# VH-VL binders against p38822r5to271, part 3

Target 1, 267 residues: p38822r5to271
Amino acid sequence: LSIGNEIKDSFKETHKWVQNNLKWLKDIEQFYRERAKLEKDYSERLSRLSAEYFNKKSSTSVPISVGDTPTTTPGSIEAAGVVAWNEILSQTDMISKDHDQLSTDFENHVANQLSGLFTKLDMTLSKINGFNNDMVNKKDNIYHELEKAKKDYDEACSTMEMARNRYTKASNDRNKKKLDEKEMEMNKCKNEYLIKINQANRTKDKYYFQDVPEVLDLLQDVNEAKTLFLNDLWLKAASVENDLGANVSKRLQAANSVVKQNKPSLN
Key: E = the ipSAE of ESMFold2; O = the ipSAE of OpenDDE; V2 = 0.75 times the mean of E and O plus 0.25 times the DockQ between their complexes.

## First folded at step 1 (VH-VL)

Design n11 (framework fv_nezutatug; at its last look DockQ between E and O 0.01; V2 from the best seeds 0.00; counts 0 for: pae E 21.3 > 2, placed apart)
Fold by ESMFold2, look of step 2:
Structure n11 (fold): chain C 267 residues (1-267), chain A 127 residues (1-127), chain B 107 residues (1-107)
Amino acid sequence: as target 1 above (267 residues)
Amino acid sequence: QVQLQESGPGLVKPSQTLSLTCTVSGYSISSAYYWHWIRQHPGKGLEWIGSIHHSGSTDYNPSLKSLVTISADTSKNQFSLKLSSVTAADTAVYYCARLEGDSSSWYDELGYGMDVWGQGTTVTVSS
Amino acid sequence: DIQMTQSPSSVSASVGDRVTITCKASQGVSSWVAWYQQKPGKAPEPLIYAASSLQSGVPSRFSGSGSGTDFTLTISSLQPEDFATYYCQQTNSFPYTFGQGTKLEIK
């Protein structure tokens, strides 16, 4: 292939490669939306489970006293074991809210941000493609003007040939004047053609040595920006999940503190 | 300095395929518009055989088009001629040549002639 | 195919003479004619392109003119090294075609 065809093919292939890398962001976005959905479902189910067992009452966990004092009724006194169980259920409900928060954080701080990143970079890629098309069209217009100038010169040469043949066959003043007129017109077209050649050569130099390298660099910049921001969003995803882990650990420690207060002599 | 050198067999039997290679030095074949093969029959004038653009596009003399193949190898900076089913009429001096101009994947270099020629290689087709 | 017809087929001339060789195309080729010089046993060498433009390194005694169908190569003052065969070629359209040649000899 020609050097110009190699450059044109390089833009097409590079643009396709960048576009495919951007489309991959949609798969990553969907993964975090599905993670958010899983966490929300887990949160709702866990909250419902803790509420069900909190409302469930065990009559065997309420002590009954004896003596001249009246007997206490089941359910009016809570033993330390029931207090510990209710704390476990309360902290479990708080853990369910921690998972609801993780669901929200994945959606707002990861998935929605991936969607925004895709939209911004896809619009930038479209503008780069538009700039490339404009650049190619400007070059093609100059080459079209060169082709037109060649056609005009070729036509002027043909009409000059016809005038020369007439003068050769009948060498009179009228045919001489016609020949001179057509030769002048041919030389004018020749000069205009040479001007267009010079313009096309200058445009060729700018296109190959300046414009095409700039466009390819812009495509590379889009891919580098995608990588940088995607890495930042992956780190954010890890951060919000680590926050969940820290909150769950706090909930379990609070429950453990109450469990350790459940002494056998008080039950 | 640009130099072109033809290489290939000096003697070929009738009905065989003539194969010639032009090696280009001092210039990349990717930089020029067209690369040509021309031949000169004994005691006669010059005949254009065909050309190849460095993109691989070829044009052949219609009188030879079913018999001729021109190809290029950019990694070796060479282009080649194959002429099948040769006869005594194919006895000639074969030249490779460059069309003057710079590379232009976007338009033709009009009006230029062949500015660099190889030394020529004599090919005889005889039983 | 565009035929290129050169005349004369041969010229006998002396050193210092002015020599004119003509080339006629069977149809219009604008200014797209090249001229070559070929010495015995050697490849053609370029002289003129685009009818009138002198190739680099060619002496100014060589000149070309013409457009359309009628073209002329002129050597203004013949030198000993100019005795050779001269060819015109149209470069307007494929297949490129050459004139049959004009042999320039010492007399």
Scores: ipSAE 0.000, ipTM 0.363, lowest interface PAE 21.3, mean pLDDT 82
Fold by ESMFold2-Fast, scan of step 1:
Structure n11 (fold): chain C 267 residues (1-267), chain A 127 residues (1-127), chain B 107 residues (1-107)
Amino acid sequence: as target 1 above (267 residues)
Amino acid sequence: QVQLQESGPGLVKPSQTLSLTCTVSGYSISSAYYWHWIRQHPGKGLEWIGSIHHSGSTDYNPSLKSLVTISADTSKNQFSLKLSSVTAADTAVYYCARLEGDSSSWYDELGYGMDVWGQGTTVTVSS
Amino acid sequence: DIQMTQSPSSVSASVGDRVTITCKASQGVSSWVAWYQQKPGKAPEPLIYAASSLQSGVPSRFSGSGSGTDFTLTISSLQPEDFATYYCQQTNSFPYTFGQGTKLEIK
């Protein structure tokens, strides 16, 4: 098996998988924002309804002045019934406020937190991708330099051998000078090749045994962080919705308590 | 199934050139990074002769130096070894072998071993 | 050139034994060491690459370890078909060099 190909495929596949999982956070965020809007709309409509009927009830009270002293005469609505009705309207308004609170909680403690989580993890994923690209480019660049140095050295060796052959066939000062020149050139190319071998070996070793494992671990960490924080946010969403249910129950109990005290007149 | 098969003369005279060919079946020669020649002298261990990258670049054992040439023919899916000025010391079993890889950097694969070998061909150098 | 030295040169063992073969490089080769098994009259077969990666199809009783200059091939429970000559090879740089071989013989 080829270790390099397995490692390359693993990063590409894992990165796309994590990226797709992060995009899913945006869908969850949008759901809670739309859910919050529904609660806000309900709250505003319910509050308006309560206010409208409270105003209608208030308008049935007629202030009357007799002589020069003003006197308020109550309408024909019985006081006990008025008290019960006022309580129903007040608790209805409180229920609207409870739904407004749920809307606010979904936006501030769920949707905004999901948005923040996405931004943080997306930024981390981008840094990991940048690190991987830097490692790959550095490795590729060093290997290309090594290949070039090898070709230069091979050519210098060939040129040196031709100069040596010429000197062997005709041992004169000109051919000796050319041989010496080509031998110096070959030694220069050899030294550069050895330097590039060392650089490539260090880069290869670091890449396969340190950098790639680290990058894969970082990708896994991003996905684990996403899952952990998402679970916390889902628990928070369930909690605030459960609180709404408890609060609405209390509102209705308060209204019922007042209504039960409304005793019809026997006369 | 990937199969490597060495072929060439079993008997070569001293001072002549030994020519061996490795025929690759079931796999394209240009799909692997390196193809190698290895030999084994009677009763001794393994000696790496040289290798050729799919780009045509070659590396040779310094002990064999200017005596060895490795070349590839992608149209025939073959690569070959030429060893010049042979002596009795070149009597050995000659193997060809593959180092698998993709079309990424050749140096990525230098750390890997040889995963597929030919059966070997015996070469005797005698007068 | 990097010299690869194996120890021992030969070892006698019985079926079921745990056998270890060591290989020492004259200079650092990182984790780039391969191991091969060769039976008389046959081509070498790969066992391990990159010091510790098991070649496909090789029984799990074979394992490799080491880094730098010291490497070990281990056979955890020797089987009759394991009696052969074993070679280490450094694959870090050209020229590739092999160890001298370790002959594993029946006791």
Scores: ipSAE 0.000, ipTM 0.421, lowest interface PAE 14.0, mean pLDDT 81
Fold by OpenDDE, look of step 2:
Structure n11 (fold): chain C 267 residues (1-267), chain A 127 residues (1-127), chain B 107 residues (1-107)
Amino acid sequence: as target 1 above (267 residues)
Amino acid sequence: QVQLQESGPGLVKPSQTLSLTCTVSGYSISSAYYWHWIRQHPGKGLEWIGSIHHSGSTDYNPSLKSLVTISADTSKNQFSLKLSSVTAADTAVYYCARLEGDSSSWYDELGYGMDVWGQGTTVTVSS
Amino acid sequence: DIQMTQSPSSVSASVGDRVTITCKASQGVSSWVAWYQQKPGKAPEPLIYAASSLQSGVPSRFSGSGSGTDFTLTISSLQPEDFATYYCQQTNSFPYTFGQGTKLEIK
């Protein structure tokens, strides 16, 4: 009896624990949504900055002076510098777009996926809880039936005793018939009571030794699933950010190639 | 006042079925009483035939059991006797009566006797 | 079946006499014995229930006693209206059975 209560408590606590873990998914989701927002803001600001300086460059353009000989003039050197600067700004604009992509990736490939995971696992958890409730109800029902059967038996016994007493005081065929009837009823109730006892015992055993352990296993499965999927999403988050890094590197290399052409000497 | 009254044919042919009805007035047959049929052959003593309770419970004299059917009609407040395959030995005055004896009643309140009788009806079995 | 042997079959007595009628059951019937009075051409009328209980309206000169197998009906002082046939009945066991009757006649 005491063991049963402990097992019930185990379910309750385990359920709560799993539920809290699922709530944790919501926090993680929010984190990545906030990151997405930051990336979006950064993208927009960087884009505006690039545009601003690109427009400013046009006002400082140095005319290209080409002499009769195909030699690099000082003016040409300055022009080369301007070209390099344009490339840098252009690549910066591209980098801003890359950050925008990261924002989108965080939303679509991480945060939204976390949300979906939560929904799925929460639904599963609800089902598990439902199953547990059904089992508990079944157990409780049989115990109620047992109590009823006991009461019926007790009443039948009392009634039989009354009939017996009457027969003892007045021993005639009528009272004998009544006694026999009540005895029969008592035996019927007795048998029913015995049946309910056996049924209750079986139900109890099944509940505590089979059903509860199975439900706990299901809870464990939910928790394991949560962990596995969460790990995948964390890896995905890292992947998309690494992609950003790769793209940024590519952009910078492109810019560098142009800068290297901006030579300080005329030759 | 409680009254019982027998009714039926006064003459029945041999091998036919004797049918009698007892009409109860002043008291419902759906009560704690059992309702009885008794007969008395001319110059002889009393013979108990059988009884019925409103629940449908019947008791019959073993000597007549195979030939006797007692029924009750609560709607008419009547109970009836049917005796099949009658012979001259069935010529008698037939009485209906009530007797306390309901097992649901406290025995201290029971009279344990036939306290009300009909006046009797004479039935002659003759060809 | 339980046989009720009633004695005497007939008795002659005078007004004012004490009369006792006996009924013997072939087996124990506890106190489930009733006594009836029957006048010629009339239905039996109850006198005593449960061996010793007077029916309502029955004169106190009538009394019953006995248990088990031996029962008695006693009329302490005969009145003119008491001349009739008397029957005992057992209601302990089915079928209910009557004594053969006792005819009480005027001496």
Scores: ipSAE 0.024, ipTM 0.482, lowest interface PAE 5.0, mean pLDDT 88
ESMFold2 (binder alone), look of step 2: mean pLDDT 88; pTM 0.913

Design n2 (framework fv_nezutatug)
Fold by ESMFold2-Fast, scan of step 1:
Parts: sequence; C-alpha cells; structure tokens
Structure n2 (fold): chain C 267 residues (1-267), chain A 123 residues (1-123), chain B 107 residues (1-107)
Amino acid sequence: as target 1 above (267 residues)
Amino acid sequence: QVQLQESGPGLVKPSQTLSLTCTVSGYSISSDYYWHWIRQHPGKGLEWIGSIYYSGSTDYNPSLKSLVTISADTSKNQFSLKLSSVTAADTAVYYCARDLYSSGWYPEYMDVWGQGTTVTVSS
Amino acid sequence: DIQMTQSPSSVSASVGDRVTITCKASQGISNWVAWYQQKPGKAPEPLIYAASSLQSGVPSRFSGSGSGTDFTLTISSLQPEDFATYYCQQADSFPLTFGQGTKLEIK
C-alpha cells in the first residue's frame, strides 16, 4: 500500500485534468451554436428564395377570356407544369422550415444543455476544490502548532539545563526553586509537544486514508458525469439531425410524385 | 538514547537483490511512524530512497519505485530495505533514519541517523 | 521533482569567521527546508528545520533564514568542529530532495 504524498500531490494534477475536460464542453457548445446559426441562415435565405419565385409566378398568372363566358382551360401541359412548379416552391419552403427546426433543436436541446452541464459540473468542481483547500489549510495550521510546540520544548530544555548548572555551582534556595520551576515548565512543554504530535498524526491519517481518496473519487465522479451526459447530448444531436434528413426526404418525395404525374401521355 | 544500526552484506553481485536491515534501540518503531532509507554514492550527495509509515504504508522515490521494497517488523523493532536487480550504480553508503516527527506530520525531516553501511556492487 | 541548488560548492574559512551558505529551490517551498552537517566518515546530523528553527543541542552560532525559493545557513563565529559538508533538504513534496552539498574547509 502506497497511500501518502503521491496521492496527495496528484490532486492538483487530477483537478487540472478535469478542469481542462470541462473547458472542452464549452468548445463543443460553441460548435453547436455556430452550426445552429448556419442552419438558421440557410433557412432564412431558402425561404426568401422560394417566396421570391412564388411571387413572380403569381403576378404572371391571369385567366384567359374566351367567348361569352370566360373559359380558363389551360392546356394540360401548361396546367401540369404550373402545378409541379408550385409544389417544388412549396416543398422548398417546407425544407427551409425543417432547417429552422434543426437550428432551434441544436440551440435548445444541445447547446443550452451543454451550457447547463458545464455550469453544474464547474460548480461541483469548485466545491471539491474548496473542500480540498479547507483540508490542506487545517493540516497546515496543525503543522504550525506542532512546529511551535517543538521549539517551545527545545527552549524549555535549554532553560532547565541552565538552571541545573546554576544550582550545581551555587546550591541555595533561590537556585533550587528556579530549577524546580524550569523542570516543571519543561515537562509541561514536553506534554504539549506529545499532544501536538498525536493530533497531527490523527489529522494526517484522516487526510491520507479518508479525505484525499474521497476528493479524488469526487473528481473522478465529475469527469465520469461529464462523459455520460456528453454522450447523451451527442446522441440527441445525431437524432435531431436524422430527423432533418427524414423530413427533407419526405419533402422531395412529395415534389417528385407531382412531377411524375405530368406525363400522362406516356401511361 | 535512541540509536539506529544498519546491517547487511558489504558486497553484492550485479542483478542480485540487496537486503539491508535497520535495528532501532531506545525507541519503538510503532510509535515513531515514519522511518527512512537514504543513500550516498561515493563522493556525491544524499539521495532519499523511501520511507515506511506505522501502518505499513510506504513511499518510494519514483526513480526507484519498481525496484525497492521497504518493510517493518515491529516485534523485532526493525525495518528493512530490499533493492532488486542491483547494478554498479547502486554502490553507496546506506543510512536509515528516524523522522523528526511521528508519522501523521508533514513535512518530513530526518532526526536520528544510523552510522551507515557501505554496499559495493561488484562481481 | 524539486531541485535544490547550493552555493558555493566549497568555501575556505578560518576560525572566528562568519560563513554563509545558500540554497535555491526550483519552485516555491514556503519554509520547508532543513539543514544537515556531515563530517568525513560520519552520518549527517540535523542543524536547522523549517528554515529557521534550531535543532535541540545545536550551538546558537548556527542560524537559518529564508522563504519561498531562497534559503541561507549562517555560522557566525566559526569553530574548529564546524569544518564539514553542509546539505539542505526540501520537505515540501515527495520525493524528498537534497542540495549537492557545500564543503567547508580550513584555510
């Protein structure tokens, strides 16, 4: 079992790796927003084109008057051609609306969902980082307390030794009382130092065996959630694009059906 | 009062496993949680090999991790180093040392050192 | 890995001199530095820990200072027993790393 500074040091690297993976979601979001804009532009331009030619057609179509009562019986070829062209323009407008729907679907069901995913995961990552910082700060504070306790103990030992030497050189009540006081202070500092060692030991045990593994698992969970939801969103993107393909195919089949009816003489 | 003493073979053949033991007297290894192995190549500076925690958890220098194993025997108050597939580059004086603070404490400093044992890797 | 670089690599001094040895870390390590003294044929002995804290039993002529990347060991009035090699060590992260050493020689 290697549970120690290697695992502790890996938090920074793992956190950066997860953070970079989350930034990738923003690139994917931007792609679908730009893709949606292209579909919207195509839709608007295609709709305008079909409207323009529909208007040109309309302005030149007039009834022909023949005899007492107007008779508008265009030749079968002319009537069939008009009907076919009208259907082509109508289905072209429907295709433009299909592309408008794809643009809306990419915005609402892909790009906005990617944005939401990033926000939620980024918030979670920030909370994990905050937890790790609190854990490290607590450890560092205990470290400073232990460092101080060690220094206090070392100083008390030196002071006691000096008092002992003074008593040895001049054995009087004052020097004995001073020695006794310094010996008691040294023992007090020793006990504080031992308490701080035990406290630091418990904190490091919790850090290595509980806290660090837990935060690393949480970082893994964030990355795994990102992967799972991203895969769902890619499947959704493919689905809405497949719907466009099916709809366009239907529009073109409708137009083709009308065109095929224009040559009844070959039946 | 605390003393550390390294023991092991002074000469090891290339490709064999080097085994060193550190015997601790005057202090229980189960109460001083990190114990270190350090080596010094002839005429060079100090290189940290690894350490062992009271629980048996070990930390190794990444440059040596696949080759080194540190273990402890609390009943004998000893901890040991095994370095596999040795080469002439492993010729050094090997030291064991006690951490300045009980394990559970960062940072790691060396408090009490053994006298060192010279290991020569040669046929 | 954090690299520790000592300067000078060697210094010649006389008893009573003030000697300064420096140690630079390749990245910030706060105050997590220790200093060791090693005499020929003997194991290293601790002098300073946490950059400036004097180890118990070490004479007050030894002092340490510094934070971040730059650290200094100072020996005020040099004594005959101080001629040795001195090493710094960082304890900020694993692997623990030492400086290359500074040899203090008698003039």
Scores: ipSAE 0.000, ipTM 0.425, lowest interface PAE 15.8, mean pLDDT 81

Design n3 (framework fv_nezutatug)
Fold by ESMFold2-Fast, scan of step 1:
Structure n3 (fold): chain C 267 residues (1-267), chain A 122 residues (1-122), chain B 107 residues (1-107)
Amino acid sequence: as target 1 above (267 residues)
Amino acid sequence: QVQLQESGPGLVKPSQTLSLTCTVSGYSISSGYFWHWIRQHPGKGLEWIGSIYHSGDTDYNPSLKSLVTISADTSKNQFSLKLSSVTAADTAVYYCARGDYDSSGYYYFDYWGQGTTVTVSS
Amino acid sequence: DIQMTQSPSSVSASVGDRVTITCKASQGISTYVAWYQQKPGKAPEPLIYDASSLQSGVPSRFSGSGSGTDFTLTISSLQPEDFATYYCQQGYSFPWTFGQGTKLEIK
């Protein structure tokens, strides 16, 4: 079954259904904008944290306990620890930049794309609605003209029958001339009515068998476009989150490498 | 949804008047269209007899001359055929039909009754 | 009166065949031709109007063509239910006239 076969008031119900589906895009857009803001806030706070600790004096010694003595060899251990600590802070700042990139990606490649998709499809839906309204108005106008032509023909027929009745009761030249005139007028109105019936039938057939199926197909195309692009955007959102995971892992590997190289030698 | 149904006698004697009625359902005769009588002779094709518009305006096939009369009763949603002075040549299946108008022409018949057989014999 | 002449008067065909029926008007009638299908014991049913326009509900295997004086009805792949008599009709000039019919028979 096609969508048109399932819906009795096909255009109105299908249009409403598609419009409601498009509104859902705005909810998805809002979700990714809020999600991006969370990443941006995290990024900014993490960057400030790493900067604050970079600015602290590096002379703070790492306490080491050896039996009963809380003393260390501060110069050597502090130097080694400072190098490792600075690398941890540096990689933390890089992780904050990775989260900033995710925020930007959600805004530019997901939320803004959803906004653009909504605008484009909503505009298309409005054009389809306008097209349908024009078709309905054209159909209504021709039926109004048909009704007028029918009324004129009915009146001409009545007038002709009155003239025929008068001629039958009083057969004279004036009544015959009047009958002939009214018969001619009736035939003119009949021809106009036939022309309007043809126009109405053409408009009706085009409307129900061409235009309505066409606008229903256009409505279905809008919904299909929404679904296809939405799926692509969801896949894009997953992809940029996966990139964050890979980048954070790389940052941690870099920090780990420096920590390992700072291993004290056994003497 | 438009349906037409013929009714009338199946046998008439030569020189008598044939009377047939068509009952229309699913559409009002007073709403428009021309309503037609068409017959089919045994072994011959179709012959248009005449038509009526609900106002009482009629058109008849000139070959039938003054022998045919068509009338309408919009209160019963019916129209009727009277064919006077029948002969064996009037033996046929009689159909009622609605005339419709295509996009470029003025007559084709979109709905037909099932037909009623009329035999003229003594 | 405008005389409508159909050719052939009868045609024998098998299921799946392409069948063409011709109708010739005695004078030019533009595209004002309709085609009807009549099965034994039943009323005629419209198939085509305006020479080539398919009536609602009629299978797409039926098609019409022509203008002026020469018109054709084509059945592209004959089905068992298509064995019937076919009539053309002119709607150009009063009185309305039909062709003599073409009987489509099995074999």
Scores: ipSAE 0.000, ipTM 0.384, lowest interface PAE 14.9, mean pLDDT 82

Design n4 (framework fv_nezutatug)
Fold by ESMFold2-Fast, scan of step 1:
Structure n4 (fold): chain C 267 residues (1-267), chain A 122 residues (1-122), chain B 107 residues (1-107)
Amino acid sequence: as target 1 above (267 residues)
Amino acid sequence: QVQLQESGPGLVKPSQTLSLTCTVSGYSISTGYYWHWIRQHPGKGLEWIGSIFHSGSTDYNPSLKSLVTISADTSKNQFSLKLSSVTAADTAVYYCAREVGELLDYYGMDVWGQGTTVTVSS
Amino acid sequence: DIQMTQSPSSVSASVGDRVTITCKASQGIGSWVAWYQQKPGKAPEPLIYAASSLQSGVPSRFSGSGSGTDFTLTISSLQPEDFATYYCQQAYSFPPTFGQGTKLEIK
């Protein structure tokens, strides 16, 4: 029984450790969901900012001259500035959409994947726990059957000894018949007890040398699968953030290209 | 009083099959106990070979599994070991032993035979 | 396989001495340990089962203790007939394995 306690404690400890590691996945998932919300908020605010200033530019049509008669210069410098400003606002809106895409990617390709991983591994862990419980219950049932068979055999032995004592005190046909009957009952109980010893020993060996090692190995497999998949998800998270950086860089390069057309020139 | 006695050839040629028999007296091998074969190389420690339950179910040391067969003959109250393709490395004293136990208790190997010496040489 | 390592490999003692022999398992094995005594030219004889229980007929000077990975066999007052080789054995994991043995010699 000391080995049974050791094994039960070992499974309980390992199961709890794996369960706690799976719970950690929910914390990582929540982090990426909150991270996605920050990106979404930034995106919405940036989009509103660009829209607000896009609306303001429509009121920018101001006369070239506010004091003197209009100059004879064309409005080409003012037109070029407006074109550059429009491009900056447009690319700002595109940057806001890039951040919206990152928010969506964090939710769909990271957080939702973590949620799915948790669900699958938690289900697997529950099945392993159920299997372990079934094995323990089967072992305990065989043990109970063995104890019952032993008790029946012990009782039959006592009954036979009483019959033998009666036959010894009064050696007659009735007492001999009763002794023979009780001896036959004892032999039947003995045979059942021996069968149960056989079943119990076989179940014990299978449980300790096959079933327990397999169950512990399965618990380790769940934790390893969690670690490998989590590592892949972190690489994916880094990848989608790198995509944001590359996209923002392209947006700014597009804006800069238009601004370069407005280089200051002397008359 | 339970007694176990090993018997078999003391000398076996390389590549042949070693056959040993354990005769049990004072107790039936058909009872709910395990029956083991263990060997001891000259000047070395003990190595478990395998066991048989009275039902006929066998377990073998993985290092020897492909070479070992254990069987029981309940009518003669004997169980036997066959070790195939022997080499000089199989030279040892071979013991048979009884294991008693209950579901979660290990009572050890409580009765042993005296051992039989097997030499593998050409 | 679980490795069982005994220490010391040999010990010299005098009649009346308290002798301790230790056995270390390569991993946790609960109390699934038996101890055997072997005299030269004879079969091993069981002493202890389940780490701490005396086999029938074994003198009370023998005792076993331990659980997990560390196990001890103690002889409280050594007698002349106790000079022998002692083996521990685990039955926790398949296959059963024995320690390398500890030889107890006259000092």
Scores: ipSAE 0.000, ipTM 0.354, lowest interface PAE 21.4, mean pLDDT 81

